# VH-VL binders against Uncharacterized protein y4jR, part 17

Target 1, 151 residues: Uncharacterized protein y4jR, of Sinorhizobium fredii (p55518)
Amino acid sequence: MKTLIVEDNPKKRASLVEYYSSEFPSDDLEVTSALISGLRVARDTKPEFIILDMTLPNYSPDENKGSRIELMPFAGREFVMRVNRMSIKTKVIIVSMFETFGVAPRLITLNSLDAELRDRYPNVFVEAVHYSQAQADWKTAIKNARLSLDR
Below, E stands for the ipSAE of ESMFold2; O stands for the ipSAE of OpenDDE; V2 stands for 0.75 times the mean of E and O plus 0.25 times the DockQ between their complexes.

## First folded at step 7 (VH-VL; framework fv_romlusevimab)

Design q3 (from n2 with heavy chain V107L; at its last look DockQ between E and O 0.68; V2 from the best seeds 0.00; counts 0 for: pae E 2.1 > 2)
Fold by ESMFold2, look of step 7:
Structure q3 (fold): chain C 151 residues (1-151), chain A 122 residues (1-122), chain B 108 residues (1-108)
Amino acid sequence: as target 1 above (151 residues)
Amino acid sequence: QVQLVQSGSELKKPGASVKVSCKASGYTFTDYGMEWVRQAPGQGLEWMGWINTNTGDPTYAQGFTGRFVFSLDTSVSTASLQISSLKAEDTAVYYCARDHYDYSLYLAFDIWGQGTTVTVSS
Amino acid sequence: SYVLTQPPSVSVAPGKTARITCGGNNIGSKSVHWYQQKPGQAPVLVIYEDSDRPSGIPERFSGSNSGNTATLTISGVEAGDEADYYCQVWDSSYDHVVFGGGTKLTVL
């Protein structure tokens, strides 16, 4: 199975890679750190499973585009919409260190984003889960999502 | 050799229906979404929406949610636009278009059909 | 909805440089595409992602995008460049495609 991780935080990325590689050592794993580079890899390699951060920079620093590089709080939502639009046959799980997004007083919760994405993109989106070192819920969610692809 | 070939021009009366077909060749049809664009006489380009060729799910721009229907026949690599209850204001050239085949992350329309003129007159 | 504004017409002498602008709020953060349309013909993509040329488009065509303005530049303009030119963006946050109103380029 071909799996893509899109994550800009080096420590969280290493944690995701270590867990996934331990649980699914036969899978072909690729790792990226930005919205646009992640979408490019998804289009070009068509991974069957994607583990995705909600907040990502738009570009990696080494892409040399003339665009302004910025952190995008809702990059994960945009990623799911764009994968769906590109007709990629994949399943996406979002793993986020944050439970709220945006700027007060217009804050959006991870749970409301999960509900929105499940309703809007049921063919692609599986769920959004909170990442915490103190909890194993995100590990269980990743494992369950991946195993569901085996049937 | 990548191309989109549309059905021929149509002359219709108000209240009739029309179906514009768009046949793709030279690429894997289900790998790229199909966009629809309208151009009224002497006017600019107007995006109508798109259809996901993998799932068959259409998306319509505002103003195109009632009488306009996108559909597919993937067995012959064909997307279609049906317009019901035709009005004089529907007189236009209708184009199908595909994303840029090399780097389609930003929805550049790299391949266009030749256009189908629909004329609605009494 | 997001709006793109183009001048309705631009005139340029043969051999000179034409510049066609596309105005939009913070358009510099978007990827801008440009199409050439000759009478009775389908549009043809001439610039994508601000400045990239599809195969077959001569280097005389170039593009830039910053701030609130994207610009299509055609150097060494020829009579065959007479056409309508449209800018286009995709508002990926809301999945909306927007075209500018078009600019008629006249070579005289």
Scores: ipSAE 0.459, ipTM 0.796, lowest interface PAE 2.1, mean pLDDT 90
Fold by OpenDDE, look of step 7:
Structure q3 (fold): chain C 151 residues (1-151), chain A 122 residues (1-122), chain B 108 residues (1-108)
Amino acid sequence: as target 1 above (151 residues)
Amino acid sequence: QVQLVQSGSELKKPGASVKVSCKASGYTFTDYGMEWVRQAPGQGLEWMGWINTNTGDPTYAQGFTGRFVFSLDTSVSTASLQISSLKAEDTAVYYCARDHYDYSLYLAFDIWGQGTTVTVSS
Amino acid sequence: SYVLTQPPSVSVAPGKTARITCGGNNIGSKSVHWYQQKPGQAPVLVIYEDSDRPSGIPERFSGSNSGNTATLTISGVEAGDEADYYCQVWDSSYDHVVFGGGTKLTVL
């Protein structure tokens, strides 16, 4: 199974890659670190499973081609929308270190984003889960999501 | 050859229904979203919405909810537009168009059907 | 809703350069696509992502986009270029498509 991980945090990325590779060694795994690069890979390889962060830079340092690099707090939401728009047969899980996004007074919770994406993209979006180094709930979520694709 | 072929012209009375079909060939039907565009006589292009060819989920533009229904028959690589309770103002050419993502991450329509003229007249 | 504004008509002599503008609020931050439509025919994509040409489109067709204006440029205009031209954007915020009102290009 083709799988894409989109994560800009090096430590978190390493943890995701290590876990996924160990759990599903036969899967074809590709890793990116930005929204646009991730979307390009998604377009080109049409992965069946996508693991991504909610907050991502728009471009990686190697691909900005003169564009300004900025951190997008809702990159994950946009990613799901764009993947759906491209009609890619895939399932997406969001793994985020943050519980809230945006600036007061318009703060949005991870739970609210989860609910929104489930409602808008029920056939593409699986769930949003919290990432913590201390807790392994995100591992269980990823595993369950991946295994559901084999059914 | 990649192409979209639409059904023929339709002449309907007010209150009737019409179904316009759009058959894809030369590519994998489910790899690209299908868009619908309306053009009234002497007017510009108007986006009606789109349908995800993998999931079958339609999205309708404002003004095209209720009477307009997008559907798929993937077995024959065909997308359809049904318009119910036809009105005179529904008189237009209706186009299906394929989303372009091969060389872009931004939505453009690279392949168009030839259009289907729907005339609503009493 | 996002709005794209085009001049209703542009006239140009054969061999000269035609420029068709598409105005929109901060349109330079969006990707603009252009379509050519001849009478009785379906639209044809001639420019995508501001300045890229699909296969089969002559190099005479070019595009630019900055600030609040996108421009389709047709150099060495030929009689066959007479058509309606539409700009189009995708509003990713609402996941909807917007067309300009169209510009009729007349070759004198």
Scores: ipSAE 0.794, ipTM 0.913, lowest interface PAE 0.7, mean pLDDT 95
ESMFold2 (binder alone), look of step 7: mean pLDDT 92; pTM 0.943

Design q4 (from n2 with heavy chain L105F; at its last look DockQ between E and O 0.74; V2 from the best seeds 0.00; counts 0 for: pae E 3.3 > 2)
Fold by OpenDDE, look of step 7:
Formats: sequence, structure tokens, C-alpha cells
Structure q4 (fold): chain C 151 residues (1-151), chain A 122 residues (1-122), chain B 108 residues (1-108)
Amino acid sequence: as target 1 above (151 residues)
Amino acid sequence: QVQLVQSGSELKKPGASVKVSCKASGYTFTDYGMEWVRQAPGQGLEWMGWINTNTGDPTYAQGFTGRFVFSLDTSVSTASLQISSLKAEDTAVYYCARDHYDYSFYVAFDIWGQGTTVTVSS
Amino acid sequence: SYVLTQPPSVSVAPGKTARITCGGNNIGSKSVHWYQQKPGQAPVLVIYEDSDRPSGIPERFSGSNSGNTATLTISGVEAGDEADYYCQVWDSSYDHVVFGGGTKLTVL
């Protein structure tokens, strides 16, 4: 199974890669670190499973082509929307270190984003889960999501 | 040859229903989304919405909710538009169009059906 | 909602250059597509992503997009170019497609 991980935090990325590769060593795993690069890989390779962060930079340093690099707090939401437009058979899970996004007074919770994406993209979006080094709930979520694709 | 072929012209009375079909050929049907566009007589193009051909999930534009239903029959590579409770103002040419997404992250319509004229008259 | 504004009509003599504009707030940050529609026919994509041409479209057709204005340029206009032209964008904020009002190009 082709799988894509989109994560800009090196430590978190390493943790995701280590876990996924250990649980599913036969899967074809590709890793990116920005929104646009992630979307490009999704378009070109049509992965069946995607693990991504909610907050991502728009470009990686090596692909900005002169564009300004900026951190997008809702990159994950945009990613799911764009993947839906690609008409590819894929499932997306969001793994985020944050529980709230945006700027006060218009803060949005991870739970609210989860609910929105489930409603809009029920056949593409799986769930948004919190990432913590202290808790392994995100591992269980990823594993369950991946195994559901074998059914 | 890549093409979209739509069903023939329809003449309906107010309150009736109509189903316009759009059959795709020359490409993998599920690789591209299907868009719907309306054009009233002498008017411009109006986006109605689109349907994900893999998931069957539709998205409707404002003004095209309720009476308008997008559907798929993937076994015959066909997308359909159903309009219920037809009104005189529904008189228009309806187009299906394929998303152009091969080299762009932005939605463009690279292939169009020939259009289906729906006339609603008492 | 996002709005695209086109002039209702443009006239040009044969062999001359026609320019059709499409106005939109910060449209230069979007990707603009153009369609040609002749009477009684379905629209045809003539320009996509501001300036790219689909296969089969003559080099006479070109596009640009900057600031608040996108432009479709048709050089060496022929009688067969007489048609309605529509600009179109995709609003990623709401996943909506938006068409301009259309421009009727008349070849004098």
C-alpha cells in the first residue's frame, strides 16, 4: 500500500515514520514536509493512505521557487479539500500536536475541525487525533485507520 | 477519444422531474471529478456543483440544493443530474464537464458534454 | 462570494489583436481559465492556469494574470474567433467555481 506522511516537525516526523514503518514494513512510504510538496506527491502517486499535520508550511525550502514560506495553521483542512478534488481513492488522518488553532478571539478546536471534515468529506477523511509524546493514542488511531483499508 | 455524451433534449411540465445523463468514454471515469454547469437562454455559464466520481459525494453551489441531485453509475461511466419539481426558470442547457487536474491544483473543465436542453413549459 | 467581471462586448477587426479582461479581487493570486463558446455549441477550454494552452488551441491564444486583472489575448483575429469568452476561477476557501459574465467578441 502506498502511504504518504506530511510532517514539518523533524522529531514528530521521525516518530511517525518509525512507528509506521515498524507496523507496516511492506507499505511503500513517502515523506514530505510541506503542503504543496505533499499535494504534489498525492497527485502524482495517488497514495491510498495519508498521514498529515494540521499546521504545515506552504512550501519547503527547496521548492518555494521564490515564494514566501509561511506557516499555515489550517493546512491540513486545505489538504483534505484538495485531495478530495483529485478524485483519488485515499483515506486521510490528521495527527496534530495542537488542540486549538487560529488567533483569538476566533480560535478553532481540533475537535471542531474533525467534525467539519467528517461532515464534508466522509469518504476521504478518517479523523483528527492529538499527538503527544506521553500518550500513544495516535499510534492506535493510525493503525486502526490503516487496517480498515484492508477490509 | 475522450468525450462526454449527454442525453437528449427534454420537454417537461412544471412540477415534473427530469434526469440528464452524461456518459464518459476514452478515459478512466473515476480518475476525474464531474462538474455540472447551467446556461439559461441568452445568459452566461453558471456553476451548479460537482460530484466526486470515486466517493459519490456531491457538492452543490448555492441555489442548487434540494431539487438538484447528482448521482453516478460507475458501471457504465455515467454521471446524472436529476431535477425535481421543475420550474419555468429551470429552462436551460445543462452541461457536464470533466475536471482538469492532471497538472494543476486548480479546477478547470477540459472536456465538455454537448449539453442537454431542458425546457419547462405549461 | 468571489466575483469576476468581464466587459459585455469587445470588437476587433480581422488580423488585429483582441484583449478580453477579467477583473477580480487579487485575481493574480488565483489560477484563471478561459473558455470559448460559439453559438449553439458547448464551451471549449482555450487557456488554463493563466497562460497554458490545451492541445489543439492555436498559439494566437494567450493569457496573462496579474494584480486584479486577467487577460485573454487573441492575436491575428479571424472570423472564426467570433464567440463568447468566459473566465473562470476556483475559490479554494469554499470549493466553489466562479465564472465571469462572459464577453462577446465581434469580428468586424
Scores: ipSAE 0.782, ipTM 0.908, lowest interface PAE 0.7, mean pLDDT 94
Fold by ESMFold2, look of step 7:
Structure q4 (fold): chain C 151 residues (1-151), chain A 122 residues (1-122), chain B 108 residues (1-108)
Amino acid sequence: as target 1 above (151 residues)
Amino acid sequence: QVQLVQSGSELKKPGASVKVSCKASGYTFTDYGMEWVRQAPGQGLEWMGWINTNTGDPTYAQGFTGRFVFSLDTSVSTASLQISSLKAEDTAVYYCARDHYDYSFYVAFDIWGQGTTVTVSS
Amino acid sequence: SYVLTQPPSVSVAPGKTARITCGGNNIGSKSVHWYQQKPGQAPVLVIYEDSDRPSGIPERFSGSNSGNTATLTISGVEAGDEADYYCQVWDSSYDHVVFGGGTKLTVL
């Protein structure tokens, strides 16, 4: 199975890679760190499973050719919409360190983003889960989502 | 050779239905979305929506969420547009077009079918 | 619901340069695509992402996009360039495709 991780935080990325590689050692795992690079890999390799951060920079430092690098708070939502536009067979799970997004009083919760994406993209998006170093909930969510694809 | 070949033109009476087919060849059909565009006589291009060729999920532009149905038969690489309860205002050329995401992720239509003229007249 | 505005017609003498504009609020922040449609034919993509040419499109077709205006430029205009030209964007916020109203280029 081909799996793509899109995550810009180095420590969280290493944690995701370590867990996934330990749990699914025979899977082909690719790792990117930005919205655009993640979308290019998704288009080019058509991963069957994508583990994605909600907030990502638009470009990685080595990818930025004449454009400013900007942190995109809702990059994960845009990623899901664009992957749906690609018309490829894939499943996406979002793993986020944050449970709220935006600026008060216009805050958006991770749970409301999860509900929105499940409603709009039911054949691509699986769920959004909170990442915590102290809790294993995200590990269980990744494992369950990956195992469900063995049908 | 990448191409989209559409079914032949149709002359219909009001209240009838029509199905316009669009057969793809020369590429992997389920790798690219399929778009539908309408052009009334003497008028400009009007986007009707698109269909995800992998999931079969359609998206309709506003004004096309009723009598217009997009569908697929992936076994023969064919997308279809069905129009029911035809009205005189449905008289137009209907195009299918391939959504080629490779052009910078900004949705451009790189390959078009030849168009199917639907004429609704009593 | 984003709106693109094009002049209904442009006339240019053979061998001269045609400029066809596409107006939109802050269109410079969007990627603009251009299609050529000859009478009785399907549209053909001639410029994508503001200024890039698909394979097979002559170098005399070029494009630019800044501020509120995108422009398709055809240098060395030939009689075979007579066509309707449409600009197009994708409104990624709502997954909507928007076409301009079209510009008829006349070579005379």
Scores: ipSAE 0.346, ipTM 0.771, lowest interface PAE 3.3, mean pLDDT 90
ESMFold2 (binder alone), look of step 7: mean pLDDT 92; pTM 0.945

Design q5 (from n2 with heavy chain A108Y I111Y; at its last look DockQ between E and O 0.68; V2 from the best seeds 0.00; counts 0 for: pae E 3.8 > 2)
Fold by ESMFold2, look of step 7:
Structure q5 (fold): chain C 151 residues (1-151), chain A 122 residues (1-122), chain B 108 residues (1-108)
Amino acid sequence: as target 1 above (151 residues)
Amino acid sequence: QVQLVQSGSELKKPGASVKVSCKASGYTFTDYGMEWVRQAPGQGLEWMGWINTNTGDPTYAQGFTGRFVFSLDTSVSTASLQISSLKAEDTAVYYCARDHYDYSLYVYFDYWGQGTTVTVSS
Amino acid sequence: SYVLTQPPSVSVAPGKTARITCGGNNIGSKSVHWYQQKPGQAPVLVIYEDSDRPSGIPERFSGSNSGNTATLTISGVEAGDEADYYCQVWDSSYDHVVFGGGTKLTVL
């Protein structure tokens, strides 16, 4: 099984990799840290499962020559739409450290984004879950999503 | 050797249905989405939407929801467009086109079917 | 919705250079693709990503894109270049493909 993790936060990325590798040691795991580099890997390797952050920088450091790196709060939504355009067989789960996005008074919740993505991309998007080191909900969500691909 | 071969042209009466097929060859069908484009007589190209060839999930442009249905038969690498309740204004050439999503991550149409003329007349 | 504007026609003498424009608000920040359509035929991609040519398209075809205008340039125009030419972008924000209205190139 080919699996791609797209995550820019080093601590969270290490946590995701550690969990996934211990739970699914036979899977072929690839890791990247930005929206555009993640999309390139998805296009080129066609992973069957993608674990994705909602907020990502647009470019990796080596692609962002001399420019300020800015985080895109809705990069995960853009990623799902673009992966859907690739017409590859994949399932995407979003694991986010944040439960709200944007700026007041136009705040959007993770639950609202989950509902939007389930409605718009039901064949690609599985769910969006909150990440914390203190809780295992994201581990259960990843495991359940991954095991469903064995059917 | 990519080729998209469409079904033959159709003459229909108002209120009938038509199904335009598009058979792909020379590539892995499920690696690329299939786009539908309409061209009314003497008019320009009009994007109708696309279908994800892995999931079968269609996306319709505004104005093409309802009477227009995209579908697939992946076992024979074929995409189809069904138009129900045909109207005179549906008279057009209908094209299938393969979308491309390359290094720059932009969508464009690298290969086109030959077109299927649907004529709706009393 | 995003709009692309093309002149309806352009006339060029044989052997000269044709320039077909595609106007759009800040189109220079988008990737522009160009299609040639001869009478009774399907469109053919001639330029993608502003300036790249697919295999089989002669070097006489070139493209540029900056500001509010993208341009398809055909040098050494031949009678066989008579066709309708369409520009196209993809609006990734709404997953929407937009074509220009088309430009008929006449070689006279």
Scores: ipSAE 0.274, ipTM 0.742, lowest interface PAE 3.8, mean pLDDT 89
Fold by OpenDDE, look of step 7:
Structure q5 (fold): chain C 151 residues (1-151), chain A 122 residues (1-122), chain B 108 residues (1-108)
Amino acid sequence: as target 1 above (151 residues)
Amino acid sequence: QVQLVQSGSELKKPGASVKVSCKASGYTFTDYGMEWVRQAPGQGLEWMGWINTNTGDPTYAQGFTGRFVFSLDTSVSTASLQISSLKAEDTAVYYCARDHYDYSLYVYFDYWGQGTTVTVSS
Amino acid sequence: SYVLTQPPSVSVAPGKTARITCGGNNIGSKSVHWYQQKPGQAPVLVIYEDSDRPSGIPERFSGSNSGNTATLTISGVEAGDEADYYCQVWDSSYDHVVFGGGTKLTVL
C-alpha cells in the first residue's frame, strides 16, 4: 500500500516513520514536510493512506517556488480539502501535537476540527489524534486506520 | 472525446421529485469531480455544489442543502442530481460539468452537459 | 462569501475590442476562469487560470488578472461573439465555486 507522511517536525517525523515502517514494512512510504509538497506527492502517487500533521509550513525550505514560507496552523484541514478536491481514493489521519489552534479569542480545538472534517469528508478523513511522546495512542490510531483499509 | 450527456426535460408538479442524470464518456469517470450548476430563466449561473466521483462525498453550496442530493453510479459513469419537494422556484436549467483541479488554487469546468430543463408548474 | 462583480452589459462594434471586467477583493491572488454562453446553449470555457486558452478557442480571446480586477478581452469582435460571459473563481476557504453575475456582450 502506498502511504504518505506529511510532517515538518523532524523528531515527530522520525517517530512516525520509524513506527510505520516497523509496523508495515511492505508498504511503500513517502515522506514530505510541507503542505504544497505533500499535495504534489498526493497528486502524483495517489497514496491510499496519508498521515498528516495539522500545522505545517506552506513550503519546504528546499522548494523553489518563490513564495514566502509560512507556518499554517490549519494546514491539515486545507490538505484534506484539497486532497478531496483531487478526487483520489485515499484515507487521511491527522496526528497533531496541539490541542488548540488559532489565535484567541477564536481558538479551535483538535476535537472540533476532527468533527468538522468527519462531517465534511466522511469517506476521506478518518480521525484526528493527539501526538504525545508519553503516550502511544497515536500509534494505535494509525495502525487501526491502516488495517481498516485492508478490509 | 469528452462528453457529458444529460437526461431530458422534466415537467413536474410542486411537491414531486425529479432526478437529473449526467452520463460521462471519453475519459475515466472517477478521475474528475462532477459539478452541478443551476440557471433560472433569464438568470446567471449558480453553483450548486460538486461530488467526489471516487469517494462519493458531496459538497453543497449554501441554499442547496436538504432537498438536493448528488449521487453516483460509477458502473455507468453517471452522476445524478435529485431534487425533492419541488417548488416553482426550482424551475431552471440544470447543468453538470466536469471539474479540473490540480492541487493548485484553481477549479474550473472544462466540459459541460447540454443542460436539463426542469419546469415545476401546478 | 466571496463575491464577483461584472457589468451587466457591454456593447462593441464589429472589429473592435471588447473588455469585460470581473471585480473581486484581491482577485489577483485567485485564478479566474471565463465562460461564454450563447442563447439556448451550455456554457463554454474560453479562458482558464487567468489567461490560458483552451484548445479551439480563438486567439482573439485573452485574459488578465491583477489587483481587484480580472478582464476578459476579445479583440476583433465578431457577430458570433455575442453572448453572456461569466467569470468564476474557487474559494478555498469553503471549497466553493463562485460565479460572477454575467455580462451580456452585444455586437452592434
Scores: ipSAE 0.762, ipTM 0.907, lowest interface PAE 0.7, mean pLDDT 95
ESMFold2 (binder alone), look of step 7: mean pLDDT 92; pTM 0.944

Design q6 (from n2 with heavy chain V107Y; at its last look DockQ between E and O 0.73; V2 from the best seeds 0.00; counts 0 for: pae E 6.2 > 2)
Fold by ESMFold2, look of step 7:
Structure q6 (fold): chain C 151 residues (1-151), chain A 122 residues (1-122), chain B 108 residues (1-108)
Amino acid sequence: as target 1 above (151 residues)
Amino acid sequence: QVQLVQSGSELKKPGASVKVSCKASGYTFTDYGMEWVRQAPGQGLEWMGWINTNTGDPTYAQGFTGRFVFSLDTSVSTASLQISSLKAEDTAVYYCARDHYDYSLYYAFDIWGQGTTVTVSS
Amino acid sequence: SYVLTQPPSVSVAPGKTARITCGGNNIGSKSVHWYQQKPGQAPVLVIYEDSDRPSGIPERFSGSNSGNTATLTISGVEAGDEADYYCQVWDSSYDHVVFGGGTKLTVL
């Protein structure tokens, strides 16, 4: 199985890679750290499974094309919407350190984003889960989502 | 020879139906989304929606639900727009356009059909 | 409901530089695409992702995007550049494609 992780935070990224590699050692795993680089890898390699952060920089330092790098609070939402237009067979799970997003006056919750994405993109989006070091619910969600693709 | 070739212009009466076809050639049809754009006489470009050519799932812009139907025949690399219960306000040029993710991941339309003029007149 | 605003027309002398603006709230955070449409013809993509040119588009076409304004710049304007020019974005808030109203470029 070909799997893509898109995650900017170095410690969280290492944790995701370690868990996934230990649980699914035969899968081909690719890792990137920004919205645009993640989308280009998804387009070019057509992964069957994508583990995605909600908040990502738009570009990595080595691909910014002269534009400024900025953190995008809803990069994960945009990623799902754009992957849906790519005509690839993939499933996306969002694993987020945050439960609220945006800036005043409009803040939205991870749960409302989960509901929105399930409704709008059911062929691509699986779920959004909260990342916590104290509780490993995200590990169970990743495992269940990945195993569902074998059926 | 990447090309989108649309069906010929149509003159219709109110209440009739029309089907605009858009045949793709020179590329893998199911690798790119197909967009539909309307341009009324003397007016600008108006996005109508798109169809996922891999899944067949259409998405319609607000105001294009009901009388406007996107469909595919992937065996002949053809997307179609059907407009039922035609009204005078439907008089326009209708374009198909390819959603090109290789140029940009931001929904640039790199290849356009030549346009199909639909005229609705009593 | 995202809106792109373009001037209705721009006039420029042959050999000079034309600048066509596309205004939008925080448009600098979006990728802007530009299309040229000559009378009776389909639109042609001339700039994508703010500043990149498709193959076959002359280098005298360039683009920029920052703040609330994107700009298409055509240097060394020729009579053959007379056309309507449209800017376009994808509005991620509503998953909609949005076109500007168009700008008629006249080469006097």
Scores: ipSAE 0.084, ipTM 0.688, lowest interface PAE 6.2, mean pLDDT 88
Fold by OpenDDE, look of step 7:
Structure q6 (fold): chain C 151 residues (1-151), chain A 122 residues (1-122), chain B 108 residues (1-108)
Amino acid sequence: as target 1 above (151 residues)
Amino acid sequence: QVQLVQSGSELKKPGASVKVSCKASGYTFTDYGMEWVRQAPGQGLEWMGWINTNTGDPTYAQGFTGRFVFSLDTSVSTASLQISSLKAEDTAVYYCARDHYDYSLYYAFDIWGQGTTVTVSS
Amino acid sequence: SYVLTQPPSVSVAPGKTARITCGGNNIGSKSVHWYQQKPGQAPVLVIYEDSDRPSGIPERFSGSNSGNTATLTISGVEAGDEADYYCQVWDSSYDHVVFGGGTKLTVL
């Protein structure tokens, strides 16, 4: 199975890659670190499973498009919208270190984003889960999501 | 050749229903989203919404909910637009268009149907 | 909702350069596409992602986008370029497509 991981945090990225590769060694894994680069890989390879962060930079440092690199707090949300519009057969899970996003007083919770994406994109979006080094809930979520694709 | 061919012109009375078809050829139908655009006489292009040809999930623009229904028949690579309870203001040319993402990530419409004229008159 | 603003009409003499603008709040952060529509015909994509040309579109057509204004530029305008031109974007806030009001280009 083709799988894409989109994660800008090196430590978290390493943890995701290590876990996924260990659990599913036969899967074809591609890794990116930004929204646009991730979308390009999604377009080109049409992965069946996508693991991504909610907050991502728009571009990776190695991209030569002349655009300013900026951190997008809701990149994961946009990513789901865009892969859906690509009309590819895929499932997306968001793994985020944060529970809230935005600037006060207009803070948005991860749960709120989860509910929205489940409602709008039920056939593409699986769930948003919290990432912490202390808890392994995100591992269980990823595993369950991946295994559901074999059914 | 990649193309979208739409059904012929329609003349309907108020309250009737119409179904416009859009048949795709020259490419894999389910690989690209299908967009719908309306253009009233002498007016500009108006986005109606789109349908995911893989999942069958439709998205309707504001103002195009209720009476407007997008559907698919993947066996014949055809997308359809049904309009119920037709009104005079529904008189327009309706276009189907394919999303372009082969070389773009921002989904321009690279292939268009020839358009279907729907006239609603008492 | 996001709004795109175009001038209703632009006139240009043959051989000259036409510029059609598309205004939008921080439109420079979006990707703008342009369509040409001649009378009785379906729209044709002439520019995508601000400045890229689809295959078959003459090099006379170019595009730019910065700040609050995107611009379609047609150099060496020909009689056949007379048409309506529409800008278009995708709005990530609502996952909606938005068209400008269109600009009628008249070749004098």
Scores: ipSAE 0.733, ipTM 0.900, lowest interface PAE 0.9, mean pLDDT 94
ESMFold2 (binder alone), look of step 7: mean pLDDT 92; pTM 0.947

